# VH-VL binders against Ubiquinone biosynthesis protein COQ4 homolog, mitochondrial (COQ4), part 40

Target 1, 235 residues: Ubiquinone biosynthesis protein COQ4 homolog, mitochondrial (COQ4), of Homo sapiens (Human) (q9y3a0)
Amino acid sequence: SDGAGPLYSHHLPTSPLQKGLLAAGSAAMALYNPYRHDMVAVLGETTGHRTLKVLRDQMRRDPEGAQILQERPRISTSTLDLGKLQSLPEGSLGREYLRFLDVNRVSPDTRAPTRFVDDEELAYVIQRYREVHDMLHTLLGMPTNILGEIVVKWFEAVQTGLPMCILGAFFGPIRLGAQSLQVLVSELIPWAVQNGRRAPCVLNLYYERRWEQSLRALREELGITAPPMHVQGLA
Below, E stands for the ipSAE of ESMFold2; O stands for the ipSAE of OpenDDE; V2 stands for 0.75 times the mean of E and O plus 0.25 times the DockQ between their complexes.

## First folded at step 20 (VH-VL; framework fv_recaticimab)

Design i2 (from u1 with heavy chain R98K K101R; at its last look DockQ between E and O 0.54; V2 from the best seeds 0.00; counts 0 for: pae O 6.0 > 2)
Fold by OpenDDE, look of step 20:
Structure i2 (fold): chain C 235 residues (1-235), chain A 122 residues (1-122), chain B 112 residues (1-112)
Amino acid sequence: as target 1 above (235 residues)
Amino acid sequence: QVQLVQSGAEVKKPGASVKVSCKASGYTFTDYYMHWVRQAPGQGLEWMGYINPNSGGTKYAQNFQDRVTMTRDTSISTAYMELSRLRSDDTAVYYCAKEGRTNYYWGYFDYWGQGTTVTVSS
Amino acid sequence: DIVMSQSPSSLSASVGDRVTITCKSSQSVLYSRNNKNYLAWYQQKPGKSPKLLIYWASTRESGVPDRFSGSGSGTDFTLTISSLQPEDFATYYCQQYYSWYTFGQGTKLEIK
C-alpha cells in the first residue's frame, strides 16, 4: 500500500470501501439529524467526486472561475477585512454580507475543512462551495432558519448538482409544518429553481473583488429576483 | 493622491535578471491588482501580467510565463517584477499599473508608475 | 487572444480640429452579463506614462476634459476629440480587458 501522504491540509486518505461506509453512515445521520453539518459535509465529500469534476471543469471554462481556481481565495475570519466591510456603503455586497453574519450570528469559520476528497483541486472546489454558502444566503436574501436553508439548498442543487444539495433539498422539508410546506412547494421551491437555472454558476464569482458592488446590482447581473415576501414573514 | 513610484533605470547583460520595484501610496495596496506593462522603444504597450497583492496570486502573459516572476511586500506596499534570461528585445520601459475600481472582474488601469527603463546590451 | 486594431496609425491635425480615432477588436468585448464594453482609451505623451482617458468604452475618467468622448459597442469603438487643444498631441491607445489584456498598436496625433 504505497502510503501516498496527504494531498492537502486535513486530507484523510480513504479506501473506496471506507468512503462507502462513510457515505452510508453520514447519509443515515444526516437524515436522522439534518442539523449535523459535519455529516452533511462528509456525505458531500464522499459522494460528490464526479460532480466536483464537472464543477471544476465548468469553472475552468469560465475566466473568473479559472482565476478563482488559480488564486484559491478563501473566505474566513482570517482572510476577511471586517473593518473594510464595515466601512462599505449600505447595500453593498460586503456590507450586506457582514450584516447577514451579524444578524444570523454566523461566522465564516463555521465551515468544516475538506478531508475526504482525493484530489487537491476538487478539495478546493468543495471548500469554496462551503465558504460561499453564506454568500448565497446574502444573495438570495434567505435567513438561516430551516426554510431559508432549504431554499438555498434547492438553489445550490440546481446550480451544482451536488448529491448532498439534492438530498438536503428533498429531505429538508420533512420536518416542516403544513403551512410552511405549502409555501415552500408553491412559491419558494419554484423561485429557487427558476433563479438557480437563470443565474450563472455562482462559484464563478470572485466575491472578494466585489465587496463594493451593490447587492442589488449583483442580483440584477445574475438575474436573481427578489425573494418572495413570505420568506421574510416566516423567518 | 494615488502614486506609483518605480525603481531607477537598469542596464543588464544578456542572460541576466532584472528586478523592478513599484511602491504604491495613496490607496489600500491590497485592495487592487497590480499589473505590469512594458513598452519597447517606439513600440506599443504589452501586458506582462498581474499580481493580487492580497493573496499573492499571479497571472502571466503567455510570452512571459517562463521568465517573469511577480511578487509583493504588503508591509511596504511594494510590488516587484523580475524578468530573467534577459535578451536584447527585452529592452523597454516597464510600467506598473494599478487596476481601476471595477466590480466586474476584469479592470482597466487607472494609475501608472513613471516607468523603469531596462536596457539589455552586450 | 483578442487583437486590437487602431486606425489610423498616425494623423496630423490642427488646433481646434475634430479628431476621430477608431479601434476594432477581433472579438466582441461586450459582456452579456452586465452589458458593459470592456474597453479603455489611454493617452501617452512622449517620455511619460500612459494616462487613462475612457473606460467601459464611454465613461470618462475623472479630470479628463469634456472634449474627449468614447463611443461604440461590441467590436467597433471610437475616441473623439471635439476640439483639439495643444496639449492633446500625443499617442493614443485602446485596450481591451475582456479577455486578459491587449492594446491597440497606437495612434500618433501630430501637429499639422
Scores: ipSAE 0.019, ipTM 0.614, lowest interface PAE 6.0, mean pLDDT 89
Fold by ESMFold2, look of step 20:
Parts: C-alpha cells; structure tokens; sequence
Structure i2 (fold): chain C 235 residues (1-235), chain A 122 residues (1-122), chain B 112 residues (1-112)
C-alpha cells in the first residue's frame, strides 16, 4: 500500500517528510483546539521518537519496567475484570480507578490506536503511556477537567519529556479563568513538578498486578504527596 | 494448603517433544506466576521461564527460547511446559514452582511441584 | 544476565558444626526503590524438590528452623547454619530474582 508493510496492527508507515508535515499540522491544531485529542496523539507519534527511545531504555534498566516490556500488558475493557475491581476494598488502586472511570464516564478503550511509530517496541511504549494516563489521574487525585488535565500534563512533561506533554503543560492554561490560573501557578505546578521529579518513572509500574494495593501505600512507595487542594470545584 | 502436582515420568526419543503439567491447588491460580526449573542428573537448578497465568504472558530463558512453550488452563488451575526437539542432554527432572509475592513486586519461589523425570534416549 | 557464584562447591561437616556458605552476584541485587535484596536460598535433599529457606536475603520462611540465617547485601551474601543437624545434609542454592532469575551452581553439604 504505501511501499512498506505494517509493523503492527494499525501501523501507517510514513516518510520523514510526511512525519514532518503531520507533526507541524497536528501541533498547530492542538494549540488551536486543545480538545483535538486525535491531533495530540498524531503529534506524540510523529515527534516523540528520540524521547520514546529514552523511555524504553530506562524501562529496560528497571526490573519492573523490563517485565512490562516483556509481557506487553494492556489496560482495556477486554483485559479488566470490572466485577473484581468493584469487589476490592475502598481506597485500593483498583477500586479508585473504577471510581475514576465511573465519575468521568470514560472507559479504558477511549484512546486511539497507535499508528505512526515505525518501531514495534516504541509503539507499545507510547500505547502503554496512553493507557497509563488515566491511572495517573487516579494516582495524583486529579479530575479530567481542564485544570486537572493541565496538572497531569505538568507531571507527565517532567516524567517523560514527550513534546505533546510539554505543549499541553505550557499552553493549556491559556483557557483558564483567573482563580484556576492563580491556583495552578502558585500551588499545583510546584506540586506536580516536585512529584514528577521525585517519583520513579510511572511507566515502570505494573499496575495490573497492583489492583489490591492501597492507593495511600502506593503513593508512599512512589513518593507522591497529597495534592495541596481538591481541584474538582475549581474548573 | 498450597499444592503443585505434576504429571508422571516420561521416556522420549531424540527429536520428540514432551508436555509436563502442573496442577495447582490451595490458592488463587491466576494471582501468582508459575515458573519452570529443570535439573539434569547430578547438576544444579536451571531456570527455564515463567508464565503469568492471568494474561498468559511468558518469559523464557535464552537457552530454551526457540524450543519451549509455556501455557495454562485457568479453568482447571493447570500450567503446562512443552519442550520440543528433545536431545539427550534434556534428560532431567522438571519442576514447576509458584512465585511468592509478599509485596506488589515479583518474588522468589515459595512452593515447588514434586518434579517430573524426563528421560531422552534412543 | 546476573551470574551467581557459590563457594564452596562442597564441604564436609559434623553434626553441631557452624557452617557458612557464600554467594556472590555479578551485579547488585539491591533494589533502591524498596531497599530489598532480591536473593533467596533453597535447600534440596536427594530425590526431593527444592525447599525455600530464606528470601529477601535475610527473611526466614515459615517453618524453617532458627539455626538457618541469611546475611549480606548488594553482591555478597551468606547462608549460615549455626548448629548443624542430621537433617541439614543437603545441597544449598542461592538465587537472584532482581533481574529475571538465576541460580548459583549449588553447595553440597556432606556428613563427615
């Protein structure tokens, strides 16, 4: 079809020139309309190659990360036992993740498949990042409103260095009201940056083995502190 | 009471394959990884690989990568190890071993099967 | 891969003796995230399956007698039997589980 066959399901091979055009177009569209999550995904896939290699290499050096790269677990409707998650104690990772899905009326299957990464292992890494993103909302205690998403993007930018995360962290606040912006700058960004620096790489956590773990215990293990305030009512 | 009960002894010719079973009881089969370890006569323990019984995900030791397949049947709490293209130096006792997990990381082997003797001779 | 080396390969001892077996890894098995050494010791008697003695380098498994103790950190580890009993004559293996899984070559403990 395009002169090269696919390397994985949904793969669309592209030339360096095509990647440049996709990156420029998706960056422009993501800045214009931050809710174009499809454009954010295209930007990440076309501009993240060097950063994805760094993330993959650090996963290989971490024993838990290496296990994840070996087994290639997925967080999806087909892999989750939602009944088991509902049966877990209040405050466990699995129960709080289910609560996050219910409150925000989302499913783990809402993310687009990876298309423009020309290395099968790196395609898994960015796919895993997308699936882990909702776990980060649970871990950090951040809602999916604009302010919460920006805070998560600051954490992710520090942790991953992905261009799409840096873009969201710096330019997402353009649409915030004055109260939200004040709280973001004075309290939430410092908190997110500090925790992003202190915590181990969150891609090195095998969340599927940790559903029964207390969320408090997991935060302590990672060095993640409680957010300085509740964000739900601010945005 | 955790128990791992393996299938009986096998005698095979070179070039054949063998499939050893390991039936688990006394714990939730899908919560703990299952490992396979072999021991040739008079030799030490050699790790062969594991299976995640929940997902079916596997990791094989390099020496066995092209000849071993590990599977499981969660409905009967049973893990399987199949070794193909057998050679005389595959004569060994093959053990299954349950991974212990006292935190949410991976662990050591807390329970072992009784072993299955596989003899490869012409 | 992390290579595990045991010393000695064999030894002879009498009931009541204090016995020390060493195990050295080619890389540290101490995980900084949880400060645990991913090192286990197993006992195997002839014709029997291995039996877990010690995990996390120094934690004794339930039902293992107090005379067994583990020590060490990083790359250097020791199994000590403080007063040898007749049932302790066996082969002992160390194992790392920090990065995949590797056994030492074993130490055979024989009766004098």
Amino acid sequence: as target 1 above (235 residues)
Amino acid sequence: QVQLVQSGAEVKKPGASVKVSCKASGYTFTDYYMHWVRQAPGQGLEWMGYINPNSGGTKYAQNFQDRVTMTRDTSISTAYMELSRLRSDDTAVYYCAKEGRTNYYWGYFDYWGQGTTVTVSS
Amino acid sequence: DIVMSQSPSSLSASVGDRVTITCKSSQSVLYSRNNKNYLAWYQQKPGKSPKLLIYWASTRESGVPDRFSGSGSGTDFTLTISSLQPEDFATYYCQQYYSWYTFGQGTKLEIK
Scores: ipSAE 0.689, ipTM 0.875, lowest interface PAE 1.6, mean pLDDT 88
ESMFold2 (binder alone), look of step 20: mean pLDDT 92; pTM 0.943

Design i3 (from u1 with heavy chain R98K, light chain Y38W; at its last look DockQ between E and O 0.40; V2 from the best seeds 0.00; counts 0 for: pae O 6.2 > 2)
Fold by ESMFold2, look of step 20:
Structure i3 (fold): chain C 235 residues (1-235), chain A 122 residues (1-122), chain B 112 residues (1-112)
Amino acid sequence: as target 1 above (235 residues)
Amino acid sequence: QVQLVQSGAEVKKPGASVKVSCKASGYTFTDYYMHWVRQAPGQGLEWMGYINPNSGGTKYAQNFQDRVTMTRDTSISTAYMELSRLRSDDTAVYYCAKEGKTNYYWGYFDYWGQGTTVTVSS
Amino acid sequence: DIVMSQSPSSLSASVGDRVTITCKSSQSVLYSRNNKNWLAWYQQKPGKSPKLLIYWASTRESGVPDRFSGSGSGTDFTLTISSLQPEDFATYYCQQYYSWYTFGQGTKLEIK
């Protein structure tokens, strides 16, 4: 509801009707152009309230999740020690995360700030989810092309239940060519769903305290298997 | 060799504040959380809170939340705990304790300071 | 909000005896991700700081004699001292670190 000042930096209070209009408009724009990450962000913020509460509550019960909620770490260029990450051993989480950023030409700072969540703690949860999304690409070994994003969305849908992830998982494939769609349905979706069910909630990982951990060891610990094929060449 | 050296004993009147220091050596100060634990005479151990020395992030136990402040100075590898509005029942030995880390999990206290006795009397 | 209960509150034993100290948590401290119980045991001698003996319920800290062992899982834990030495007379604390940090009330081990 309107009339109070901001609950956190960048907060824009909105009525339920305004949230409905933002949700509908952002869903349409994200389906029209899946690379409109700003519209995906608006969709997540306006439709995810109940699932964000479920995610926050389960984080509170988890040893690492509770610590994350308490300390509110951020993954951004201002908080990352890029020199330290570059000096880590090959195959470490931090080095592979840097490789992901470099190869895909993305930055942790390119994500829109959270605006439309009317609870400060839930606003942090969705902000953390966005920052963790790039970490999921690293954990799953998925590129940022349209096929890779759909695979990650299937994993996220199973893990989080966020409406934006469910919609992206089901409707994202409409834009794929026949070969990519066949591979997605026969190989990649079963793999993503299986791993999403098996792995613990990835929001409960304090990545900033384990940058030097071997990515292979971390995948083994989480029960995340190798992808059934290399996705990059299918685009 | 890991070593935590705390400041000396303090005698305070009710209503005053005390600030205890804990200087760390023998490890990378910013890689491990620092905790504070107190022990009243003849009593058990009571956790007060922690500080993440890298970020300065803190967590305080509920019954100290409005009276305790934990800080650090990374340039001299020193953590601080300040307890305000002292009462007689704050008379205790105050310890700093380094958090241990094994295979990228944490939470136990592997090294402790020598303790700082704070006496609150009128 | 995990409450830790130790028993007994105190006990007397002789040099050479086998001693067990029990610690019970109000909730499980077993974390499935690392398959470890997030429980530690500390020894404290009069006038001294606590000293870590056992972490992850059963892992002995470096330099701790092998007569000290930890066992148990979930909610029920035991510290065992197989053959008491004169330097082992102290107060022993368990601590959970699964949900924030709480200590048991302590067990004072005295010479008979």
Scores: ipSAE 0.696, ipTM 0.875, lowest interface PAE 1.6, mean pLDDT 88
Fold by OpenDDE, look of step 20:
Structure i3 (fold): chain C 235 residues (1-235), chain A 122 residues (1-122), chain B 112 residues (1-112)
Amino acid sequence: as target 1 above (235 residues)
Amino acid sequence: QVQLVQSGAEVKKPGASVKVSCKASGYTFTDYYMHWVRQAPGQGLEWMGYINPNSGGTKYAQNFQDRVTMTRDTSISTAYMELSRLRSDDTAVYYCAKEGKTNYYWGYFDYWGQGTTVTVSS
Amino acid sequence: DIVMSQSPSSLSASVGDRVTITCKSSQSVLYSRNNKNWLAWYQQKPGKSPKLLIYWASTRESGVPDRFSGSGSGTDFTLTISSLQPEDFATYYCQQYYSWYTFGQGTKLEIK
């Protein structure tokens, strides 16, 4: 076992066999309990290698994405100027993101570190994906309830092609009531897919440079339509 | 009217450091990245890096990464560029330049300071 | 890094002449998202700071005379002065801002 040291912080080198076992185990657990975010994360890391390469290459072809890959911005409590965000105008990306965090009682630090990706750059890509997740909630106007999460996962699946997103999108609805399922299938999924296809790759957005931008203007720029009104009523 | 006013000319010895200031006015200082560009005598323009005045985040060109420090004081809308371990080939005019934005896209420099001449001589 | 190459390095012209300066990038600076070329042109007079003339390859900055125009796409760009005026004798630079920031070597326009 040529003891190649960790490639990045929190990197756990694993053999192909180990990865396979982790993938199988995490998949089973994620199916059993979709709220186990840690298992979803493991599944994403162990199965997403090929897709992450494609995503990385896509980012490299985009000037803003390339800058993100080079500068390696992080979205965490330590990197965010919360006071600055709070001082921003109402309706700005930064203010709305802060509101999202507050209303949903979510912290940027709740995202698990990447561990099982055997490439430093790809590890960053998946980390960025995780850290941008809450920003996508903000951007799409989706709550953190099960329905909102499914919608965001569908959007992410279309945008990134990540297996974990696809799986989450498909298996998420299994626990929904009939009415919620109907709304999801008839309105929310089509909305998410349409917007996901229309919008450019959202990982290529340097959000940290757009805090002052109107959320509405950003949605318009990306071609994202207003969320269906039914999402707010079912929350 | 947008104005960028830089500090005066500097004469330094090799190995010394120089700190150039750029005071911005006529716009919201924190809304636009501030860039630094230098020009050696009779030479072209060379990008050194930028600072986000809002966050203090910086990006330096590879050639300067180990020697340049960009800072800002938002209270007085002033950006600073410090270059250390000066060499004779650092003799140049140093410019601050405001980044332009169109529909929240960025990249070009729409306003420039008057330049600061830094001479490095033994 | 994207390398910018200007041609010519210097040229002499007379007042009233049509002048063309070319700039080539080592890779395309056309961005698919906004369908714009991330290229700018600057004018620099002796002892003065650069002045923005053109951005997005063809958009003229406010206050820039109509005789200045930018054209091109992808990797090949041109700055044209339709009728050279006495105040136009200067050094001109192209710049890409697609991937970080790089300048051409400059074109010095001198009076004939």
Scores: ipSAE 0.031, ipTM 0.571, lowest interface PAE 6.2, mean pLDDT 89
ESMFold2 (binder alone), look of step 20: mean pLDDT 92; pTM 0.942

Design i4 (from u1 with heavy chain R98K, light chain Y97R; at its last look DockQ between E and O 0.81; V2 from the best seeds 0.71)
Fold by OpenDDE, look of step 20:
Structure i4 (fold): chain C 235 residues (1-235), chain A 122 residues (1-122), chain B 112 residues (1-112)
Amino acid sequence: as target 1 above (235 residues)
Amino acid sequence: QVQLVQSGAEVKKPGASVKVSCKASGYTFTDYYMHWVRQAPGQGLEWMGYINPNSGGTKYAQNFQDRVTMTRDTSISTAYMELSRLRSDDTAVYYCAKEGKTNYYWGYFDYWGQGTTVTVSS
Amino acid sequence: DIVMSQSPSSLSASVGDRVTITCKSSQSVLYSRNNKNYLAWYQQKPGKSPKLLIYWASTRESGVPDRFSGSGSGTDFTLTISSLQPEDFATYYCQQRYSWYTFGQGTKLEIK
């Protein structure tokens, strides 16, 4: 084990074998308990290396993505001007994001730091992916219930190709009742896939520069349709 | 009205550093990137880099990456550009330029400072 | 890096003339996400700062006379002055923002 120090904050250097074990263990745990976000994170980091390279390269080729990679914006309680966001008009991205956080009782700080990615830039890419996740909930109008999470995962899977997203999208439904499963397969998954294919790469959006933008206008810009009514009724 | 007011002309020796200021007014300073562009005598415009005044994030052109430092003071809506290890070929007019925004897209400079002449001579 | 090439480097014209300046990019500056060309045109008079004329290849900045127009897409762009006025004698620059920021070498428009 060449004594190479950590490449970034919280980096834990691991051998291929260790990564394999972590991947297997985290996968098993994530399947057992999909609410173990920490295990999902480990799975993403240990399995996503190739896909992250592709994503990074895609970001580099995009004018806005390149800026994001350069400036390394973070979405956390410490980086967000909550006062500013609160002062924004109703229906704005910033205001709706805050509403989402409040209604769903989630914090941007709940995202685990990246640990097992052996490249500093790729580590940022996956970190950005995590931090943008709640923004995608906002953008897609999806709650944080099981159905909402699955829909977002399908969207993310289509957008990023990350193995963890794909796995989450496929295995998420295992615990759903028949009715929910029917709605998921007949309406929600097709919606997520269609929008995921149509929308540009959402990692290339500099959200921090769009707080004032109407969420509706942003959806229109990205070609994202309104969420199916069934998801709203389950909230 | 948007105004960018730059510091006065500078005369420096080779190897020295120069720091140029650009005070912005008439708009929210932190909402727009501030760029620096220079122009050597009788030459074209050369982009040097930008600063995000909100985050302090910077991007420098490759030719300046090791010599230029861009900073800002948000309390006084002022951007700074420091160029070190000055050479004779650094003699130029230096401009700050505000990035414009249309429909949340960027990429052009809608307002410019008056320019600061920096002369590097032995 | 995207290289911007203007043509001509200089030209002489008379008041009332139609003038066309071309700018070519080494790569396309058309952004697929918004279908906008990340190209701007600037005017610079001697001893003055550059002034924005056109952005997104064809949109005139506020206060810019109608005689100025921009056209083109992808890699080939043109700035046209339909009827040259005495105040239009200046140097013109194109600028791209698709991949960071670069300027053309400039076109000096002189009085004939």
Scores: ipSAE 0.730, ipTM 0.877, lowest interface PAE 0.9, mean pLDDT 93
Fold by ESMFold2, look of step 20:
Structure i4 (fold): chain C 235 residues (1-235), chain A 122 residues (1-122), chain B 112 residues (1-112)
Amino acid sequence: as target 1 above (235 residues)
Amino acid sequence: QVQLVQSGAEVKKPGASVKVSCKASGYTFTDYYMHWVRQAPGQGLEWMGYINPNSGGTKYAQNFQDRVTMTRDTSISTAYMELSRLRSDDTAVYYCAKEGKTNYYWGYFDYWGQGTTVTVSS
Amino acid sequence: DIVMSQSPSSLSASVGDRVTITCKSSQSVLYSRNNKNYLAWYQQKPGKSPKLLIYWASTRESGVPDRFSGSGSGTDFTLTISSLQPEDFATYYCQQRYSWYTFGQGTKLEIK
């Protein structure tokens, strides 16, 4: 539409009007069907520009974040040595990440590529956020059920400020039963918000260099406390 | 034991290029960043850049950005630094240096090569 | 980039003296996540490669005598040699790695 060529592998250049239409359409579709993860991704890419700049700028100021931005690591089947991860001690970040993949029957390549961000560096930031999401389940000790996802969204909203995370945090609970909603509001949201404010930005962690790190030690480094033990079976 | 062995001294004319090698042994080459640091005669240490031997990713100091290329060959545990369009003020000793890992935060150059003298003169 | 300034540029001292070398960064090199200062000290003898002495501002590398100590935080750092020995003749460099990598200009230590 605007005649610009691709800025990165999957880039789809769009005009400001096209971005407005994509944002409105994806927001409407995500409200209509919250399981349209592709629409949530489109919404995040078309509405998050200022927030992505804030995240990028803070990554540039962080020693580890700056190296992530410089080197552009990716978490994918082509970049991971799964055999090496399997050989790591029980309780290490790498072993627990592999367990997450196995238990949830997903791969690192499950998340859609970034398409609608018109800056290569900002496109990397939102792509990295999507790839890191699975690490947040591991770091926070949250299952991949509906309740666990909502708790992670609250943490992400506090950490990132991304419009898609804020919307998911506030409107995701509509899908919960009364018992899960009560536990969410009384115990899990306060915990997620407190930890999101306390912990440093998790985009500033070079996970590919930390596979052998004890998950307990990493949580202590980040100031992340144990969750209330009420999330399994409550989704 | 950890060793970094560099290629021999070079004499070059202005405008030429030089490629210095650094062969690592005694550790897993791909686990640790490799840096290049130069020192002109009578001068201090000047950081030139690094390579991540695992991915091949690099960062160059700004004043070398358009003239330096850092590469590696993981099959022989060797890093390379190539400096092009040489000038007489590029006369220096060039070091490779391994960056250690401390609690998964990098911090320090724990092992250094012996240095390679590059002399640029007409 | 972070500029590292060392003081003095050179000094003379006798064997047995306590010697201090100062390093000042243009910006803080303290990383709040791990509460570590990303500052190292190196010793370089004439004709030799640099040798790591101190990392994280105050942690001695293995094999470094305990007469070497580092202190300071944020922007102001000091290398101290508590009882100078003949083998300590060298040039000393500080180096930050908080924002990429920068060396100080060096401090030449002469005995006599």
Scores: ipSAE 0.630, ipTM 0.844, lowest interface PAE 1.9, mean pLDDT 86
ESMFold2 (binder alone), look of step 20: mean pLDDT 92; pTM 0.933

